# VHH binders against Interferon-induced very large GTPase 1 (GVINP1), part 33

Target 1, 242 residues: Interferon-induced very large GTPase 1 (GVINP1), of Homo sapiens (Human) (q7z2y8r1479to1720)
Amino acid sequence: DKRLFVLSILGLQSSGKSTVLNALFGLQFTVSAGKCTQGAYMQLLKVEETFTEELGFDFVLAVDTEGLRAPEHSNKSKDRDNELVTFVIGLANLTLINIFGENPSEMQDILQIVVQAFLRMKQVKIFPSCLFVHQNVGEATATDQTMDGRRRLEQKLDEMAAIAAEQEQCLDVTCFSDVIRFDVNTHVYYFAHLWDGNPPMAPPNPRYSHNVQQLKSRILMTATQESRGNIMKISDVKSRVQ
Key: E = the ipSAE of ESMFold2; O = the ipSAE of OpenDDE; V2 = 0.75 times the mean of E and O plus 0.25 times the DockQ between their complexes.

## First folded at step 24 (VHH; framework vhh_7z1x_3)

Design a24 (from n2 with S105Y Y110H; at its last look DockQ between E and O 0.01; V2 from the best seeds 0.00; counts 0 for: pae E 18.0 > 2, placed apart)
Fold by ESMFold2, look of step 24:
Structure a24 (fold): chain B 242 residues (1-242), chain A 121 residues (1-121)
Amino acid sequence: as target 1 above (242 residues)
Amino acid sequence: QVQLVETGGGLVQPGGSLRLSCTASGFEFSYYGMHWVRQAPGKGLEWLSSISKSGGYTSYADSVKGRFTISRDNAKNTLYLQMNSLQPDDTAVYFCARGIFTDEYGRFDHWGQGTQVTVSS
C-alpha cells in the first residue's frame, strides 16, 4: 500500500558522498546490524504527507555504501567491491555515481566497476536508472561550458561498456546507453568546489547550492517517473495508444 | 510534442514481405530505445521487438524471431521493421513505441497511431 523509492550512492572512499547526500536530503546514514550484511548503510525517510500525492512515493530508502577501496580492505577485496556494487545497484531504483575531482585513474576505476555491474543487471533484466555526480571540479566545468567533460565521460563509459561486453560475450553491446538508459547531457551533474577559496577563510560557493538543487529536482522527477512506470505498465501503454 | 508516425502497412499475400517505418519527431530520437508492438483484432497488445538507442542490442519475441528484423537510422530519426514470411496470423495494427529506457523490456511512454498490416489471399 505504501510506495518506496530506493536511492543509492556509490563512490570511492572519502569521495564526498555523504556531503552531497546530506546537502540533497539532509541525510545521515545509519547502519542497523540486521540490515547491514554487505557494508551498505540504510536510512528510511518519510515523505511529508502533503507531498506524497505530488511526488508519487511515500518513503525514500537512502542507501550509502562504505567507500570502495577502503584502506581496511585488502587488495584481494576487488571481488568484494564488485559484489557490493552489484547488490546496491540491484536494490536501487536510482543510483548516483559519485566521482570526486578529475583524477583519471580514480575515475576509470569506479566507472569500470559500475559499468560491469549494470551490464550484469541487464543480463538478468533488471533496469535501474543512474545519474553521475562529478564533484569538486573547476567552476568552468561546473557550468554549461563542460561539453568536453561530458564527451570525455561518455567516451569512457562507452569504452568500459565495450570491454565488459567483450568479456561477457554480449556481441551487440557497443556503448553505455546499450546497457542502461543514459543521456550524457541530462544524467551528468557537476558540482563546483564547496568554497570559492581555501577554508576557513573562504566564503561558501553559491554555485554548489544551485547544482545541488538541480540534482535534487532531477532525482525527484526520476522517482515520480519510476513510480508511475512500475504501477502503470500495460495500462499506460493502452492509454497512450488512445 | 512527441510524435511517432508509422507507415508501410498494407495488404500482403501469405509468404510475402513488408517493411514498416516509424518517423520520430518532438524529441531526441537517439536517446531512446524503440520498440514494435502489434494488436490483432480482439486481442491484447503483443510486444514484437526492441532495439537499443545505438542499435547495438536487439531482441525479438519468439513468435517473430528469424522472420522480422528491427533496425534504426538515428540520422533520419526513423525506426524500421522488416517483416518476412508473413502469415495470416500476422494480421494486426502495428505500433511503434518509445521506451523510457534503452532496455528491451515493456516500459513504453509514447506510441504512434499504428499502421494496418493484413495478410490474406
Scores: ipSAE 0.000, ipTM 0.127, lowest interface PAE 18.0, mean pLDDT 67
Fold by OpenDDE, look of step 24:
Structure a24 (fold): chain B 242 residues (1-242), chain A 121 residues (1-121)
Amino acid sequence: as target 1 above (242 residues)
Amino acid sequence: QVQLVETGGGLVQPGGSLRLSCTASGFEFSYYGMHWVRQAPGKGLEWLSSISKSGGYTSYADSVKGRFTISRDNAKNTLYLQMNSLQPDDTAVYFCARGIFTDEYGRFDHWGQGTQVTVSS
């Protein structure tokens, strides 16, 4: 029974989730401008045998997911999104929360669902990790904007945590860090635009590549750390997916 | 940008020795397993050796076992290949490569430009 590190990604439809996964590991998830992913797709990466002892796992399972919809859609759609997010977060050791752009409404919607899911995991004594990836961040004010952005994100997460706590009757939860180990300074990554300008004439943005490398390093660190604790087996994953 | 730069290649006589170096930049070197590979004229890519991120684990191809030694200095972001008892059939371009996975998606995710090693009398 081989050891497995499970990495998943969540985000709104067309937010660039598959692009991020592909860039991280050279994967072949379908990238399109529309709804290209339905449900969840998985790719298994085999770790070099020479490295498995130090890393603590034999495989990485990358999980790409269907884009989440805005809550303005039908109640049925919202319930489906909640189930999907809960399932994906529960399956993964680490979940990437992908946010594209600066639309406050969209951000709020995804954060609410995500925070609720993590709270549910906590209640059943599952403690997955998460990293936020905020894409399409402008270059000009990167340092100041990132600080303000982090502050705002933290505030919003805390707000959502309070709401979720009330809904789930969790009296011991007052902020997001009570739900999951989280530091806004180390668990949030800001990504530049993929392109330097407007495609198809725009060249690839070197900063995007740099951002990908930084995130990849963090993921590897997390994977190594997580492997020292509860190692997931392939058999465990199969049972959860069924 | 991820960069790997190989140095130390050259012309050597049979039975001689060379030490190759690979300097890494643009990523956290200490988080990645590294590899040496080579390509001889008219031949495909040949894997030679791998080393874990800490240097605690190594592997070698049968063709170089006992002659080549892979090592690394994470403080210097440098990978090494000590090559002893060189033979004419060791003549090739030698590449440093980064990679953690060995699967259908690619064993190596980044490569250097390579350094030429020529073994000739």
Scores: ipSAE 0.844, ipTM 0.945, lowest interface PAE 0.5, mean pLDDT 90
ESMFold2 (binder alone), look of step 24: mean pLDDT 86; pTM 0.877

Design a25 (from n2 with G33A Y110H; at its last look DockQ between E and O 0.02; V2 from the best seeds 0.00; counts 0 for: pae E 12.5 > 2, placed apart)
Fold by ESMFold2, look of step 24:
Structure a25 (fold): chain B 242 residues (1-242), chain A 121 residues (1-121)
Amino acid sequence: as target 1 above (242 residues)
Amino acid sequence: QVQLVETGGGLVQPGGSLRLSCTASGFEFSYYAMHWVRQAPGKGLEWLSSISKSGGYTSYADSVKGRFTISRDNAKNTLYLQMNSLQPDDTAVYFCARGIFTDESGRFDHWGQGTQVTVSS
């Protein structure tokens, strides 16, 4: 009767997905070697026995893609990326959208795919939670980018939701908050300098920033809310992956 | 058996340059983000730089940004660190490290024996 919380992390190749997991769950879990299935890379994280009662689950399944856009092969099908993202979001209790830096072109490609995937989940009555994480934002400019960045991100998400609604013929969707429960002030987290000369060693040497602790608290609250309702058992994940 | 071997260290004058190499074996090198870490005399470990598994993304500690360049050659299973404008405070043992996860990671599960870099007049 082991309980599993499925956390999906989406983003560009080298977006620091593992660094975020390490910062959030350092000594709270033991990492196994990852496995690939259907183009998604999965890593099973066993929660250390001392934390299982606090967290309400025994394992975390971290699911990520191998990178949504290859540096040299630009001819990859958007349909493949759409299928991978839809699969990953449909599997997860919580999806983190990991945005690295401020590259507008890469950001728009990922956001378009993500918005369409969430719209498809809404159509089949699957209600995953979503958080956005902006990494590698300079500390001196983080405040200005946070204020204007939140408004710009919200506007782009609303535009993409409207476009996706036209494509999917969804009459009741005009903005992103119609697709999923979303508040740009509580669902977007900014991280600066996650690798600023503080590497972990064996045993791990984690030191969290304020923003990392805020994200951890939100993830744990989401997991607690899911555990009071329905955290999937390991056998249920096998069915969902198929 | 995972193995990481650093080479290219030595004695250099202030303002000089060195290029470090790290040869990897015993695992699929192209599946892992790789990192450089150093330990100065009498000090703790300092993360310097990371590179994604494809080499498409890099990041640097503020102390070396603009002076050091990380790169990799997945065909040769080799990680590199080009170090320019070296100063006495760069004197340290430099380690190549493999991340615990397959992308950029702040945690390392394997690292080499290190190579000594000494910057002095």
Scores: ipSAE 0.000, ipTM 0.200, lowest interface PAE 12.5, mean pLDDT 68
Fold by OpenDDE, look of step 24:
Structure a25 (fold): chain B 242 residues (1-242), chain A 121 residues (1-121)
Amino acid sequence: as target 1 above (242 residues)
Amino acid sequence: QVQLVETGGGLVQPGGSLRLSCTASGFEFSYYAMHWVRQAPGKGLEWLSSISKSGGYTSYADSVKGRFTISRDNAKNTLYLQMNSLQPDDTAVYFCARGIFTDESGRFDHWGQGTQVTVSS
C-alpha cells in the first residue's frame, strides 16, 4: 500500500488549469482552446525511489477537473459544480484554485463554491490545504497593485466565508482563516501571461516559467509537510473515488 | 528562469579523474532531487546518478558504481560529480538534470547545455 500526495486543481472553464498542471509536472492533460475537461482526470506520478524516504510519499496523484460554470450544463451547473468541487477538495491534500483574469462576477462565483466546500470539509474534520493561482496578471503591476489585489481577494474570501457560515449554520466562522489555514501573502501566486504578446507569433513569456517554478517549489514544500502529519494510502484514494 | 550550468569537463587520460560541477539558478535548489546523465556519440541518454534534495540518499548506474560519486551543496546551489578511474567508454557530454518525479515528458524536467568529457591516451 503505497503513500500518495494528492494535488488537485479547480477553476472556471478555459481558465488554463490543465496548462498549469502540465507546466508543473510535464503532464499531458488536454489544453485545447475552446474545449474543457469532462469530469475529473487523474495522473499518477511516481517519485524516484531514491527520494521517497525523504519526501515521505511514493506517488503524486495529479487531478485535473472540469471547468466550473460550463455553459453546456446551465440548468444543473451550480449543483454539479458544488459536487465536483467538494469531491475534488475532499480528495486532495492540496488544491490549486485557479483564477484567470479579474472578472468580479466569475471570481465571486468560484470563491463562493470553494469556500463552502472547505467549510464542509472542516465540519467532517478534513483539513486540506489550498493555494491560489491568479493568472493573466500584468508584469507592470506595481507592488502596490499586487498588495491591493491581495487585500481585495482576502476581503472577498471573508465575505464568502460569512455567507457559507450562515448557510451551513457554523456560528464559529467569521472569516476565511477560520475555515482553513490561509495567508493571502503566502498562499496566493500571481502568474504572468503565458505568451509575450499575441499568439501564434508571440514567444513564450519567461516570467511564466519563473512563476511556475515558484509555485512548484511551494507545492513540494507543502507535500513534504503534509506527508509528516497525514499520509494518504492508495487504498484510501480508491475508496474516495468510488 | 531555470538554469543549469555544467563545468569541469575536459580531456583526461585513462585512469584519470575529473570533478564536474553544476550551478543551479532560477529555482529553489534544495527542493529538488538532482541527477547526472550523459550522452556518448551516436548513443542515447544514459542515466548515471541521482541525489535527494538533502543529499541523504544517492543512487548509481551499474556502469559507474564505485567510480563516480554524486554530491551537492545546497548553500551554493551546486551539484557535483566526482569521476575516478575514467575509461575511454566514459567519453560523452555530461548533463546535470532536475527532477523528482517520473512523468509523461520523461524523468527530468530541466537540464543544462552539458560539458564535454573526453577520455583518451
Scores: ipSAE 0.000, ipTM 0.260, lowest interface PAE 12.5, mean pLDDT 84
ESMFold2 (binder alone), look of step 24: mean pLDDT 87; pTM 0.880

Design a26 (from o2 with I100L; at its last look DockQ between E and O 0.59; V2 from the best seeds 0.00; counts 0 for: grease 24.6 > 24.2)
Fold by ESMFold2, look of step 24:
Order: structure tokens, then sequence, then C-alpha cells
Structure a26 (fold): chain B 242 residues (1-242), chain A 121 residues (1-121)
């Protein structure tokens, strides 16, 4: 009977995924050091009832992944990561892809898995949305770096899409925007460091607080738009995973 | 830059009225439901009222129901609280806030600086 918007976050182990959810929604997710248990954790967030009729949903299901690339049993980690990412992307109306710092190898690995998962969703006619969240970049230099970083991210995504399309023999896919709706200028959000505080505390970095609110607005707009295009009940969420 | 600015506080005699305003900038005001909350001296935060994004739905705490009225003007990015029949126990700093959820820890994700309301003879 209740309408559900599903939001998930994907990212590498120890990448600050839970702190993004905490900054956005005040959630508390467990962060473990070193050895991670694979899986997804879910928390239901009840929307203020005064708002629900006009928003079009009553709950948000926040899905946090344990972390990709668990260090033990490494020969099984890629199959586990692929299965987890496919599950999470297939479950969610919107997926946040969390990138921390500037490690190109880690970025390449997560982008490859994510692009493959979105291509699989397209092939079964499931059209989830994504946003990229890039943390721990210098705010003073972020404009120049993010302009170059956006270009490089777009190139990597297009490369991964072409590779995935060849592997899946999909003639219609030549770039990432053929896989999902994506604009590198509007779907990538940059943060220098985590927001420090909660109302009425002033944040130590005002640009970070502003960027958090802009991301929240985009998430809310996406959720409202999805409720008008796709009605989601708890039973609908279960069937969507399959 | 996200900003919520409360105005209209001041000193009022018991039984009097005040109208608080909250001007919003730096985000799409019309996308959000809004709240009024207050903090009395030496006490915790108290939720007072909420209003949906269009203004079509409202809710009130029992402590203010019938005396306070929340409203909004989305063309002016402004939230209002009309406060009637004020009593000394209404003395507090009043904040406007936005937040989506009902959970106590995640209920309000951004606050204004507050405006002082003092009710005394």
Amino acid sequence: as target 1 above (242 residues)
Amino acid sequence: QVQLVETGGGLVQPGGSLRLSCTASGFEFSYYGMHWVRQAPGKGLEWLSSISKSGGYTSYADSVKGRFTISRDNAKNTLYLQMNSLQPDDTAVYFCAKGLFTDESGRFDYWGQGTQVTVSS
C-alpha cells in the first residue's frame, strides 16, 4: 500500500560511503576496518506524513553496500562484486556511485563493474538512474580538476560502455549515454570533505554544505519524477530485483 | 549557498501575537516541505509545525495547535508562522528548517540562525 523510493550507494571498501548517507539523511551505518563482510544493508526511512501526498512516496529505502573488493578470498571477489552491484543497481531507482580520492586503478575497477551492470539492466528493460559522488578533492582547485576530471570520467565511462557492448554483442551501444541517461556535467557531484555538523551548526566548509544540499535536491527531484513514472510498492521492489 | 533567515521575533506581552518569516535561498524552496521548531532556554528542541511543498497539507504539535498557523509563499521563497495567544512558555529561539524524514535524528537537515521570541510582562 505504501510507495517506496529506493536509493543505493556503491563504492569501494573504506571509501566513506556511509558518511555520504549520514550527511544526506542522518543515517548511521556500520563501517568496518580491514575485513569486510560482503552484502547490502537496508534501512527504511519514513517520510514526514505531511509531505507524502505531494511527493508521491512514503518511504525511502536506503541501501548501503558493505564495500567492493573485499581483501580475503580474492579469486571470488570479482564474482561477488559483480553480483552485488547488479543486485543493487537493479533494486534501486537511483544509485549513487561513490569515488574517493584520485586512485585511477580503483576508479577504473568500479566503473567497469558499474557500466556492465547498467548495460545488463538496459537489456532487461530496467532503467535506473545514477549519480556520481566524488569525495576528497580540494575545493579551491576543484573547478579546474573537476573540469579535467569530468572529461576523463566521461572518456572512461565511454570506453567501458564500448567494451561491455562488445562483450554483450550490443550493436546499439557506443558510449555510456547509450546505456543510461547520463550527462557528466549534471550527474557528477564533488565534495572536498564531509559536512561537519547538523543544524544549526555552521559547517567548516560552506561549499561542501552547499554541494550536499544540491545533491539532496537532485535526489528529491529524481524521486518525485520516478513516483510519477513508476509506482513502487514493497512487492514491486522484490519483483524488480529478479 | 543555502540560507534560511528568520525574522519577526521580539518582545511581546502575554496574549499577544507575532508573525515570523523565513526567507529561503540557495535551493529550490518549492521542492521541499518545511518546518518550524523552537528551543526554549535550557531545554531541548521542540517541533511545532510542518507544511507540504505546495502548502496543501499542514500539521501542528499539540502545544501550539489552534494558536499557531504555518503558511508559505513559494513565489517569494518565504515560510511564515502566525503566532497568536502567546504565553510565557512560548519564549524561545524559533527556527525554520527543512527535512524529509520523521526519525528524530534525521528529521531536520538544515536550519536557519533563529529569531528570539520573548513573552513577558
Scores: ipSAE 0.483, ipTM 0.831, lowest interface PAE 1.6, mean pLDDT 74
Fold by OpenDDE, look of step 24:
Structure a26 (fold): chain B 242 residues (1-242), chain A 121 residues (1-121)
Amino acid sequence: as target 1 above (242 residues)
Amino acid sequence: QVQLVETGGGLVQPGGSLRLSCTASGFEFSYYGMHWVRQAPGKGLEWLSSISKSGGYTSYADSVKGRFTISRDNAKNTLYLQMNSLQPDDTAVYFCAKGLFTDESGRFDYWGQGTQVTVSS
């Protein structure tokens, strides 16, 4: 029975989820303009045998998901997204929450669904981790702007946690950190633009590559930590999907 | 940017020894297992050895087992390959490589420019 670390990614449609996964692990999820992932796609990566003992897992299961609030499913209410998010978060050891752009309304909706899903997991004693990836952050993101962004995100997450707590009648939850282990300073990653300029003539942005390496390191650290406490076996994953 | 720089290659006589070094930058070196690979003229890439992130676990190809020793110094971000009892068929460009997975998607995600090792009388 092989040990699995399950990594999933959630975000709005066309927010660059597949691009992030591909960059992280050399995956081959489809990144075609105009094409969106339907449902969930999974890739199983076999870890080098020499490394498995120290890492604590034999495979990484990367899960790419359909974008949330997809226009194709506009008629299919907040319910489908809720189910998808709950399923993906419940399946994964670590979920990447991918945020692209600054649309406050859309961001709020996604965060609400995500926070609620984590709260539900907590209620059934499942404790997955999450990292936020905020893409398309301009170069001018002075340390100050990033700090402000983090504060805003934390505030929003806390607000969503309060709402979710009320809805689920959880009196012991007042902030997002009550729902899951979360530090806005260490669990949020800001990514530069993929390109230095306007494609197709723009070269790749070296800062993006650096950001990817930072995130990858965090993921590995998290995976190693999670493997010590909650090793998922392939059989466990099957049971969660059913 | 991820950079791997191999050094220590050169010309050596059969039976001689060399120590290769690989200096890593642009990533958290201590979080990753590392590899040595080589490419001989007209041949494909050959895996030689792997070492876990802490150095506690190592593996070797049969072709170099007992002759080559992989090690690392995480404080110096450096990977080493001690090569003893070198033979003419060990002539190749040697690369250090970064990689977590062994599946068809690619065993190595980064490798250096390589260092030439020539074993000749």
Scores: ipSAE 0.865, ipTM 0.956, lowest interface PAE 0.4, mean pLDDT 90
ESMFold2 (binder alone), look of step 24: mean pLDDT 86; pTM 0.880

## First folded at step 25 (VHH; framework vhh_7z1x_3)

Design c21 (from n2 with E104S; at its last read DockQ between E and O 0.91; V2 from the best seeds 0.78)
Fold by OpenDDE, last read:
Formats: structure tokens, C-alpha cells, sequence
Structure c21 (fold): chain B 242 residues (1-242), chain A 121 residues (1-121)
């Protein structure tokens, strides 16, 4: 029975989720401008045998997901999104929360759903991890945006946690860090633009590549740490999904 | 940017020894298992050896087992390959490579420009 680390990614439609996953591990999730990912797609990656003992897992299951708040979905879009997010977070050891841009309304929507899902997991004694990936950070204002962005994100997460706590009657939750292990300084990654300018003439942005490597390192670290505890087995996947 | 730079290659007589080095940059070296591979003229890429992120676990191809030793210094971001009892058949370009996963799409995600090793009398 092989050991499995499950990595998933969530985010709004067209936020660049699949691109991030592909860049991280050389995956082949479909990236399209006109169509969004439908449902959830999974790729199983086998770890080199020489490395499995130290890493603590034999496989990585990468899970790409349908974009949230997709216009194609009818009035039941909220419920669908909630179910999807809950499912994905419940399945994963680590979930990447992908945020593109700085639209406050969109950010609030995704954070609300995500925080609610994590709180639900806590209630059933599931403690997955998450990392935030905030994309489309401009070069000129990257430093200022990062500092201010972290502050705003933390505040918003805390607000959502408080709301969720009230809804779920969880009196011991006052901030997001009460829901899961979270530090806004170490669990949030800001990504530069994929391109240095406007495609198709723009070259790839080296900063994006650097950001990917940083995130990848964090993922590996997290995976190793998580594997020292309760490691998921392939045989457990079925039971986890059901 | 991820970079791997191999050094230490050269001309050596049969039975001789060489020590290759690979300097890594652009990523957290200590988080990654590493590999040595080689490509001889007219031949495909051949895996030689792998080492876990801490160096605690190693593996070798049968062709080099007992002669080559892989090691690493994470503090220096450097991978090593000690090659002893070199033979003419060991003549190739040697590459250090990064890779965590073994799949049909690509075992290695990064490798250097390589260093030439020539074994000749």
C-alpha cells in the first residue's frame, strides 16, 4: 500500500490554476483561454524510489479543479462551488488557493468559501494545509503590494473566519489561524506576471520561474512534514472521497 | 533561474579517476534529490546514480556500481560524482540533473550543459 501526498489547487475561473500546476511539476493539465476546466482532474506522479524514504510518500496526486464562480453555471453556482471546494480541500493534504488580481469582491467570494470549507474540515478533525498564491503582482509596486496585500488578506481571512464561526457555532474560532495552521508571512506567495510584457512578443518572465521554484520548495517541505504524521494511503483515497 | 553547472571533466587514462562537481543555483538544493546521467556519442541518455536530498540514500546503475560514488554538500549547493577505475566506455558528456518524479513525460526537469569525460590510452 503506497503512500500518497495529495496536492490540489483552487481558484476563480481563468485565474491561472492549471498553469501554476503545470509549471510546478511539468504536468499536462489543459490550459485554455476560452474554456475552463470542468470538474476535477488528477495526475498521479511517482516519486523516485531513492527519494521516497526521506520524503515519506511514494506518489503525489495533483488535482486541478474547475474555476470557481464560473459564469457558465446557473443560479446554483454557489452551492456547486461550495461542494467542489469542500471536496477538494477534504481530499488534499495541501491546497493551493490561487488568487488572480486584486478585485476585492472576487477575493472575498473565494475566501469565504475556502474558509468555510476549512472550518468544516476542522469540525470533522481533518487538518489539511493551504498556501495562497496571489498572481498578477506588478513589478513596480510589488513590494508595496505585497506588504499591503498580506495585511489585507489576513484581515479578510479573519473576517471570514469569524463569520463562518458564527454560522457553524464554533465559539473557539476568532481568526483564520484558529481554523488551520496559517501564517500570512509564510503561507502566501506572490507571483509575478508569466510574461515580461504582452504576449506573443513578450519573453517569459524570469521572476515567474523564480516564484514557481519558491513555491515548489514550500510544497515539498510541507509534503515532507505532513508525511511524518498521518500519511494517506492509496487505499484510503476511496474512503476519503466517499 | 534554475542552473546546474557541471565541472571536473577531462582526459584520463584507463584505470584513472575523476571527480565531477555540479553547482546548483536558483532553487533550494537541499529539498531535492539529484541525479547523474551521461550521454555517449551516438547513444541515448544513461542514468548513472541518484542521491536523496539529505544524501542518506543512493542508487547506482549496474554499469557504474562499485566504481562511481555520488555525494553532495548541501551547504555548498554542490553535487559530486567520484569516478574510479574509468574505462573507455565511460567516455561521455556527464550531466547533473534534478528530478523528483519518474514518469514517461520527463524524469528530469533540469540539467546542466554537461562536462566532457574522455577515457583514452
Amino acid sequence: as target 1 above (242 residues)
Amino acid sequence: QVQLVETGGGLVQPGGSLRLSCTASGFEFSYYGMHWVRQAPGKGLEWLSSISKSGGYTSYADSVKGRFTISRDNAKNTLYLQMNSLQPDDTAVYFCARGIFTDSSGRFDYWGQGTQVTVSS
Scores: ipSAE 0.877, ipTM 0.960, lowest interface PAE 0.4, mean pLDDT 91
Fold by ESMFold2, fold request of step 26:
Structure c21 (fold): chain B 242 residues (1-242), chain A 121 residues (1-121)
Amino acid sequence: as target 1 above (242 residues)
Amino acid sequence: QVQLVETGGGLVQPGGSLRLSCTASGFEFSYYGMHWVRQAPGKGLEWLSSISKSGGYTSYADSVKGRFTISRDNAKNTLYLQMNSLQPDDTAVYFCARGIFTDSSGRFDYWGQGTQVTVSS
């Protein structure tokens, strides 16, 4: 009975989330690579056996989704996104929340869906971990800009949590940290532009590669910590996918 | 950038010994298991040895078991391969490599430039 760590990525459609997974693990998701009925794609990665005892798991299940649609498009889109998010978060040990660019409307859309989904998980006593990945921001490694970005993100997450708590009449929720374990200083990763300039003529951006390495190291640390507390088996994942 | 730099290769007579070093930068070395691989002239890549992130677990290919010893010093961000009882069949370019998974596309995600080891009389 093999031990499994489940990693998922969520984000709006065309937000570069599959690019992040590919950069992290050398993956290439295709439609034929294990699509499930809820619009999620999965790939199973076997850990080198020499490492499994110290890491605490034998496999990683990488879950990529079709991407969330902007809520202003339709109520049908919002219902589908809620179902997808519930499935993905309920399955995963760690969920990456992918935000692309600095468009306020798109950022608010995804944060609203994500906060509501984590509040639902809290209500059913499921406590997954999350990390935020904010892609394609100017000077993402500049400390002043990332500190301001972290403050703004935390404020917005707290606002969304308060709104969701009012809608669900949850008296014990006043901020996002009441919903899940979250520290804006350590759970948010900022990624530079993938290309240094405009594709297709632009060279790859070295800062993006560095951001990938920082995130990968954090994912490994989180996975090791999660495995010491409560390890999931492959049979458990099969049950939850069905 | 992730960088792996091998040193310590050279010419050795059969039965001799060499110690290879690999200096890592651009990532948190102590979070990753590491590998040694080699490529002999006209041959494909051959995995030789792996070591866990703390150094507590090691594994070896049958071709080098008992002759090669993998080790690491996380304070110096350095991976080592002690090679004893070298034979002409050990002639190859030796690479240190990083990779967590065995069966993903591109099993190893980063490689060094390699160091030449030549065993001949």
Scores: ipSAE 0.617, ipTM 0.876, lowest interface PAE 1.1, mean pLDDT 77
ESMFold2, look of step 25: ipSAE 0.523; ipTM 0.826
ESMFold2 (binder alone), look of step 25: mean pLDDT 85; pTM 0.861
OpenDDE, look of step 25: ipSAE 0.828; ipTM 0.934
ESMFold2, fold request of step 26: ipSAE 0.592, 0.592; ipTM 0.866, 0.869
ESMFold2 (binder alone), fold request of step 26: mean pLDDT 86, 86, 86; pTM 0.873, 0.870, 0.868
OpenDDE, fold request of step 26: ipSAE 0.875, 0.875, 0.871; ipTM 0.958, 0.958, 0.957
ESMFold2, last read: ipSAE 0.588, 0.608, 0.568; ipTM 0.861, 0.872, 0.858
ESMFold2 (binder alone), last read: mean pLDDT 86, 86, 86; pTM 0.871, 0.873, 0.873
OpenDDE, last read: ipSAE 0.876, 0.875; ipTM 0.958, 0.958

